# VH-VL binders against p14714r889to1111, part 2

Target 1, 223 residues: p14714r889to1111
Amino acid sequence: YLRHEVKDPEKAISFLQDLLHSSGLSEDQKRLLRTSVLCREQLAKVISDSDIEGIEEGYVELDCSEFGLQESLEAVVKQVMELSIERKVQISCDYPQEVSSMRLYGDNLRLQQILSETLLSSIRFTPALRGLCVSFKVIARIEAIGKRMKRVELEFRIIHPAPGLPEDLVREMFQPLRKGTSREGLGLHITQKLVKLMERGTLRYLRESEMSAFVILTEFPLI

## First folded at step 1 (VH-VL)

Design b5 (framework fv_benmelstobart)
Fold by ESMFold2-Fast, scan of step 1:
Structure b5 (fold): chain C 223 residues (1-223), chain A 120 residues (1-120), chain B 107 residues (1-107)
Amino acid sequence: as target 1 above (223 residues)
Amino acid sequence: QITLKESGPTLVKPTQTLTLTCTVSGFSLSSYDVHWIRQPPGKALEWLGVIYYSGDTDYNAAFMSRLTITKDNSKNQVVLTMNNMDPVDTATYYCAKDYGSGSYYEFDYWGQGTLVTVSS
Amino acid sequence: DIQMTQSPSSLSASVGDRVTITCKASQGISNYVAWYQQKPGKAPKLLIYAASTLQSGVPDRFSGSGYGTDFTFTISSLQPEDIATYFCQQYDSYPFTFGQGTKLEIK
């Protein structure tokens, strides 16, 4: 109940913030908007913290419904846009055309939570330098099951410049929670547990010479 | 090359404390985690606990009340201390390194193991 | 705790045979499964991790598959040096747990 009761107010706050973003704002109004975003992020953290024991123990059920993938991806980019602007780090989106018409059955809010958390972390650890950006890439592989049923394997790649996330933070993401885990590490830890709840879900963090990346794989029934 | 080697007493009396040392080479304890695993003769492997690169620890709840893992990075040593030993604790004790890039916890390198017998 | 159940407990096969061992987790563990080979008097040796990824230096006759709760380990064309006990391990959640082992013998 607590978590479901708070979801709708959070959506309403996000909508109001969107309206303010589209308006001409004074410096004082911009400060108030930033405070509002921080309050919403704190609220989202409280909701996540309330679920943490259930997530760790594997008792959390996914709240599945039909949703549009393009709408979800647009919502995620919008959710991270403020940090992108503040840190002067651009996001480059690369989606196949099929995404625009793709309707999935699954937990839309959890998918958005996974993607927004990994994007926010990528933005935080990308320098504000010319030619450097975060790339959000989606790869879709459609598989037919008989004549009427289809599934899609989605691969989300969130690519950012090397060296990427601190090694301590990546360890916090995958290791069992301990006293002293950072707030960012806690967010990423919850994220990797949420990926495990998704159908055939996997999350990897890759380090290469020129780039680092989150690679998220999951499957959805296609409507 | 990466190596781990267990050392300590091979014979312990009931109610005594076991102290085992794992000496590592080829990697830094400030960069990688070290686990302790045991295997009773002819039985399955049993995970005891871990000491992280940071010095923090996690223990199997079944042993938490009597188990302590510590380390000294400068000596390249990890120490397992287990109180109130019982004959059922007779096992080969291993220390092992996990893959340790922060992504996965498979045990890529193991010590040779040391058999600890608990008897009067 | 997550229980890992292996089958069979033991098996006998001839050189050149295809050998399959299975492991079942009591709850979903994604792909967080490793397979180890243990020869008498020796420490376990990592063969496979992430359910299907072959450890560097391990012969390609060893393979693994599975996701969620059901996992399979296969040796194509069994060799004499493959005589050992094989264990699966989950590393999804603490405490890490192992299967009871499968003793492989040549006949």
Scores: ipSAE 0.000, ipTM 0.458, lowest interface PAE 12.6, mean pLDDT 80

Design b6 (framework fv_benmelstobart)
Fold by ESMFold2-Fast, scan of step 1:
Structure b6 (fold): chain C 223 residues (1-223), chain A 122 residues (1-122), chain B 107 residues (1-107)
Amino acid sequence: as target 1 above (223 residues)
Amino acid sequence: QITLKESGPTLVKPTQTLTLTCTVSGFSLSTYYVHWIRQPPGKALEWLGVIYYSGSTDYNAAFMSRLTITKDNSKNQVVLTMNNMDPVDTATYYCARVEYTYSSGYTEFDYWGQGTLVTVSS
Amino acid sequence: DIQMTQSPSSLSASVGDRVTITCKASQDISNYVAWYQQKPGKAPKLLIYDASNLETGVPDRFSGSGYGTDFTFTISSLQPEDIATYFCQQYDDLPFTFGQGTKLEIK
């Protein structure tokens, strides 16, 4: 197994370091404690690297279950609402009627993670100016797979004012992780890798003269 | 044991294409970066390019127009292709490993191949 | 591109001597410096990374220091097997660049 669960040892080390901070320490002991804090931070990075490497190489398996699409979209909007309010950027939602009754088989939490990250990024790069907003649009195309089986191709468009995301950030999203990758770039990079794990998953970033958009395409069995 | 081994022609004529293969052992190309570096006789080391665990590449701008790096994870091989060879390209060519870690940003070369001398002459 | 200027180009020392080599970057590179040892006809070997961290298996007579633009590499007590060319490398930005090398010889 590529991933090992080491959260408990890491938490124990953090607790012990906190206890040492509560004790009277010599200069040498303080230096050693600082070194141990750096080692713990490096261990946390290694754990993070293990998670990222699993996602990057496709070792993470999707946790598929039946879920309601409308409920997932509502949860996503709620997750980003705090930043929307803080930055004074309106979100406009445009869903087809069939979304309200649509039940899918797939990884609900990963879908929410993908949509939340792209919405949060869109909000961050939209100016708080009158008439500017982020549009969250869903397009659904239903196809019969067999006699009684159906699938739906979902296209999520997260549209925001031009110019949109910085070129460097879009590059970080699609290129391998490097030294100095930004927090936003890391989040978007993980997101595009998660999209690739989805059935026929595709993530694109479009630039037009007056708008930019994330376009996410994926397919789900329709229950 | 971790090893990298360069192989390919030792003599190349001017204008021809050079193809070198780096065969690795003791680690996976899925979790490490592999770089190509060269050293002309008696000169400084020159970084040529890198192939990341994902298969993406970066090249030194000085060589970018004629350099390609590819890999095959199942064969444990990284391949360097350089077009339009010139006598000034005479050098020992090395492949070297870098441990991937996005959070720490480590890019030092911890293991090197033994190198292969490529002579470019008519 | 970031230029790495290494000095001296060569030096001669006696066994047991303290040897210091310096490396200067053309711009701030934090601590992203490695030092390598290269013996004639052999591949370079990593000795120091992140300016001051000793690679596993490397004798503790080797050390490095520095931050920003000025870096030093030291051998505290020279041994015969230390005869080699030493060079620094920056890995703050692409393209990665190396110093010109310092050829170390015993008197």
Scores: ipSAE 0.000, ipTM 0.391, lowest interface PAE 20.4, mean pLDDT 79

Design b7 (framework fv_benmelstobart)
Fold by ESMFold2-Fast, scan of step 1:
Structure b7 (fold): chain C 223 residues (1-223), chain A 119 residues (1-119), chain B 107 residues (1-107)
Amino acid sequence: as target 1 above (223 residues)
Amino acid sequence: QITLKESGPTLVKPTQTLTLTCTVSGFSLSSYWVHWIRQPPGKALEWLGVIYHSGSTDYNAAFMSRLTITKDNSKNQVVLTMNNMDPVDTATYYCARDSSSWYDAFDIWGQGTLVTVSS
Amino acid sequence: DIQMTQSPSSLSASVGDRVTITCKASQSVSSDVAWYQQKPGKAPKLLIYDASNRATGVPDRFSGSGYGTDFTFTISSLQPEDIATYFCQQYSDWPLTFGQGTKLEIK
């Protein structure tokens, strides 16, 4: 198993929190710093050695709460947008109408981590050429369970031009961690393990002649 | 049809400031990133810095204290200024276009200009 | 900073030979590696980007492979005009860094 040096995210978060109390910061600057702190906290969860061990063994407990799917998807796009702009790769979003009102019960932050990681990888392997983009598509199937309960099966498709991700990276994502595993491969490997912790979660990587795609399936209770 | 061309002094004395101009043709500086790279005679390439389409810059930390990159989109020019030149700064200086801003590989290079620093 | 180490530093080969050059990164750079050809007195020319993609107009005899820390550049059948110094470059992190170069010569 390849061990990466874990950054000290608590120290970085502490420094950012100190900046929030500085006089002279505008309201916009304070909001930006708070967003940065939240992004750092999400990253800290992914790079923790104890989280990696727990996720690999399948015993990490999800932190479930009520959340809005639209807000979650917007947060994910925002998290990847800075790199998307810097790399000049467009993201096209295609969500069904019901997403805007959909309230779910589940682990919002882990869902965001899964989607952000797969979007970032898709952006990285998409050339900045006219007519080429990353498509982020959501498909929802609502099913009634008994008289008063509903669940939704969500399919997330993150579509990008062929050939897509290198075969070595896809291999690292699905195979056991080994010495020589890349940082991106480790991130995607953790992502596929996190998907398996979700209700009926599956992650696939598809290669077609003209496109490749991540296909993520998971179920959530509807509130 | 896409070109970059470096121009400026070929001889600089120690402690003086170097100013090099990169003139571009066939593309807009408002749409592409431009980098400066140097190569001492017989040695490896060394990245100096980049100016983004927005006009923001990033520099190699080794040069940050004495290096400035600016541009004028209307003149199609990118300017590198490096202070306090030393004989070890003798190198061929290149400007190069970032291929897509997606891959920070350099698809089009200037011909390079040899700058010699000596007393 | 990410260090890029090329092997060998110099290489002699005959026309028609298969030539292989390697590049090792001090830490993972994903597929963010480019390869350049530089002839004496000329600017470098981009041959390969994203570890394995040929730049526009580059002959099929040039290829690249690798992911993570180990990268390979291959000329399948050496031509006289291929005599040059070849450099790898990572663009996974700032500052951008280059290998020390491999000088390719004809026997």
Scores: ipSAE 0.000, ipTM 0.419, lowest interface PAE 18.4, mean pLDDT 80

Design b8 (framework fv_benmelstobart)
Fold by ESMFold2-Fast, scan of step 1:
Structure b8 (fold): chain C 223 residues (1-223), chain A 118 residues (1-118), chain B 107 residues (1-107)
Amino acid sequence: as target 1 above (223 residues)
Amino acid sequence: QITLKESGPTLVKPTQTLTLTCTVSGFSLSDYGVHWIRQPPGKALEWLGVIYYGGSTDYNAAFMSRLTITKDNSKNQVVLTMNNMDPVDTATYYCARDLDYGDYFDYWGQGTLVTVSS
Amino acid sequence: DIQMTQSPSSLSASVGDRVTITCKASQSVSNYVAWYQQKPGKAPKLLIYYASNLETGVPDRFSGSGYGTDFTFTISSLQPEDIATYFCQQYYSYPYTFGQGTKLEIK
């Protein structure tokens, strides 16, 4: 199902991107084209991983490598920028200083997929006309394990104004896939499952009177 | 503190309707789903149904023809109604809160034993 | 309906022992499994959710693991207060179903 639904549009997008690449572009247009290429690569990863069974059963293998956390967070914010601008919903980023120098060992693309999906949903369901903001916060707890290893526990909080996500969407995120699951619900459900593949990974959705939030916890070796 | 408490008749005659009320405190029914689970004496737990924070319901197909779950958010109450009771329906009935809509249960009521006999 | 089968049905162990209970689903339930502790005359208490996540306030001697059809619940060092019946639950597919329970006793 997922391969079939997006295979042809993905080929069309790739063709159009190739045509634009051979055209004269402004610096702003080149930047947007590079962002669209990154989005296409993320979509291609979803298509290649369209084994919903594998994701549901948790036997998808993580593709781990060394990466910079700050670069990953910047890529995620860039990936959601179009919707942010369109809906007039600002993204406020709050990272501890140590993030700028952190190098982690893990699956960078899956981390980006998790964070971009939760940010996109937060923006999508924030009341756009009031110019409200989404807060993207990172909390890092560094642990030394003996003399030779360091690890970091990362907590990502994506905070948005009440009322937040629709009830059905939050339910779809945590419950088994059904025939008729929404596209947003499918994306969030896959995201929830991907978090479970991460070391000590947990995903929660909090709802309070003035705000709602995604809270994502995971742990990485520090390089 | 978070509490749930079941109340209602403890004795029901065959063919009669059972009505149980779950009264909650320490959280809003607008933010959490409430499930009904029963346990016959000495047997396994059996899931009956749920009412989610938005008011949508889902029922175990084995009971859906005779089971209704409703709620009143302003009263902090969830009501289970089950008609055509039979002696095999004798069980301790629990209401329980779901957590993050994952349909696992972090807080349970104390349970109320309902005996169905003539 | 998805049937959850626990093994063993009852278990006798000594304080300090490592205790392992298994739960097998008749069909894949992914990681949508919770474990509960129930003491006589009391409501069940949540210990583990999503197969391996420890509920807040639950001692770290309790743990869970598994995917698909095979799930394991472990008490690393049995304490007297752990004497209870333990139940697994799948919440993958309606109707949600529970195992038959494992009664844990001290020798």
Scores: ipSAE 0.000, ipTM 0.449, lowest interface PAE 14.0, mean pLDDT 81

Design b9 (framework fv_benmelstobart)
Fold by ESMFold2-Fast, scan of step 1:
Structure b9 (fold): chain C 223 residues (1-223), chain A 120 residues (1-120), chain B 107 residues (1-107)
Amino acid sequence: as target 1 above (223 residues)
Amino acid sequence: QITLKESGPTLVKPTQTLTLTCTVSGFSLSSYEVHWIRQPPGKALEWLGVIYSGGSTDYNAAFMSRLTITKDNSKNQVVLTMNNMDPVDTATYYCARGEYDILTGYFDYWGQGTLVTVSS
Amino acid sequence: DIQMTQSPSSLSASVGDRVTITCKASQDISNYVAWYQQKPGKAPKLLIYDASNLETGVPDRFSGSGYGTDFTFTISSLQPEDIATYFCQQYDNLPWTFGQGTKLEIK
């Protein structure tokens, strides 16, 4: 039953939550389980954030493995869904067809962390008004390198209504950490540093008259 | 057509305050940031500061104690004020537009520049 | 502050030559680098942003590359109108800083 040998703590927690989820739960129990999943993901982030100095100075090494991009994006949307529901802010996803079959070599957990943090921030600063939403768009550019290798440049756009994030939060994302940096600002700063660890990674924040957006560029070997 | 144009005094005496105005056309100051950059004769470009679309500012720490940037969106004007001018502050002063981002550090449109000479 | 070191400080080349200028950052700046052209008595003009993206209206003989700390700017076939001083700029962290410039002359 509970004596399955699971040596990866994150996989053990996931296994237990899947077991609970499949057990004919009430609506209240399902809500608590969804909250538990979000709390686990926040705990994983806190554990990562405890290595803030390592991240800041580039000590953190990426744990690269083969993963499916569509599964990764679905996990990210699931991670932020509770806040989306609570704030009544819809998330609209726009992915090219190639995403469904795309397998990448890279750090899946860090990619999810980057995308979740930027989506959560976008949701937090979007008014809960009818017709307003956060748009999560992916653009993929595939390049063949020689006879047997392929690479993909991925552009993630997380678009939300103007005025968007407070100017202080966007500033904290790029400035050196200081006393008084907010929790949200710290999260975005760490996210910016994690993007720099990705292959050819860049993170920008756009502010236009009708919209604002996070623009994240990363490059992955394609399997 | 997008334009920026610097105006103000071209001669300043040591210890006086410099005030320069940047007048913009073809875009809204409520949607773009404006930066001030200077270039001493024969030297590299030096970033002074920025005023963002929402009105907040950031300054180069080397100038922060004597530099203020303000704006009036309705007049399409950005104003740079720098106190206690010294002969080493002799430079061509430019205003420039940041492209799209609140923290865009590259500049797509520049004013023509105004040479400010600091001498007795 | 992040230091941007340009090389060479000056360069003479013939029309049609391939010209290369390099820029080295004192720390990792990802791809947050822009390149500008400045002709005597005029304001700088943006040529390249995000290390490799060509600004609209700029001839395709200009290109940029690099990531991290080492960046390169190239003119594939030098033209007479390219006589100017070229500057790199980082925008990874405040304050924004520029290289010392490379003066390009035809001879």
Scores: ipSAE 0.000, ipTM 0.480, lowest interface PAE 13.9, mean pLDDT 80

Design c1 (framework fv_cemiplimab)
Fold by ESMFold2-Fast, scan of step 1:
Structure c1 (fold): chain C 223 residues (1-223), chain A 121 residues (1-121), chain B 107 residues (1-107)
Amino acid sequence: as target 1 above (223 residues)
Amino acid sequence: EVQLLESGGVLVQPGGSLRLSCAASGFTFSSYAMTWVRQAPGKGLEWVSGISGSGGSTYFADSVKGRFTISRDNSKNTLYLQMNSLKGEDTAVYYCARDYYDSSGYYFDYWGQGTLVTVSS
Amino acid sequence: DIQMTQSPSSLSASVGDSITITCRASQSISSYLNWYQQKPGKAPNLLIYAASSLQSGVPSRFSGSGSGTDFTLTIRTLQPEDFATYYCQQSYSTPLTFGPGTVVDFR
């Protein structure tokens, strides 16, 4: 688990470096800026390695609380909107009516991480052509457990045009971490490990002639 | 309906070369990793080689590394295994299998009938 | 390399029996374990993946369990078509490795 206070200073430094790059710099100033960028990149790598180690080893614990599913889905869409606009790829959302009133008990932030990472990857590997769409679908099945308890099975489908993700990248997502894993494959590997931390969590990548899709299954207690 | 059909298995002399083929049908071939698994007469299964859907990544068992090459032609839905410097220990039925993956790992969900390679003088 | 072992190497059973086959990995492989069935002169077929997930089309009398280093395959109410050799296989890392197999013979 990495603290916010460590990542906040890194973001602040990155912002300041970007501002400096936009100004007229002397050769000495350019050299110092390059050195600071290298130092930041090395710090980011150390932070990333620590986070990956924790997730892979399974010592990361879920921070469960009550949350609204509709609000969570809206937050995820907002998180990916900038890339969607930049790549000219539209996001189409298809949620059942029950979602708007659904209150769950679970780790809201980890659910958002899973969904945003798979949406971002879907957008990245969708051709940058006007009118192309990534479809974000939710299917909910409410089940009674005994006489008092209710839980919901949630299926998230993130559908995008064929061919979708490179097969090598999808394979890296499901293999154990190793030296030489790509940066993108590492992000997706972490995502599939986070899905496994969820109640009965599974993640699949499907390919069909016209489309490809992430299919994420998980269960939550209903409040 | 997924189908895999191996061909090319024959009797060859030690030190010789042979290329095996696996014809795939009933699925989008380029979307799946493929593998070769062999079985010596009366013995167990041994994984030989694997290739990613794009052909960009290849993997080999230590026993065949440097001697065997795996490749694929996605336009022909065909997988190949080029075997060089053949040894008596390479005598086996060679199976082609489709390599499937999900969040639970990877597994060989469909297998061909196998083709027998015999290496002897 | 991850080495796989199976026990027993062979067993004899009658139709209607319930049998258990054990597989062990030389290091932890989490749940990255598959089970295959092979009949004499035929290609293997997938029975169980991810230690406990039943492959589509496989009868429910087959079940798998375990994690880490120790795994089991159970066949309930053995049928005539179940007399075969069974192999476990780890999918944790390359090189991928199979167990030596367990032969299930008719008594």
Scores: ipSAE 0.006, ipTM 0.495, lowest interface PAE 10.8, mean pLDDT 81

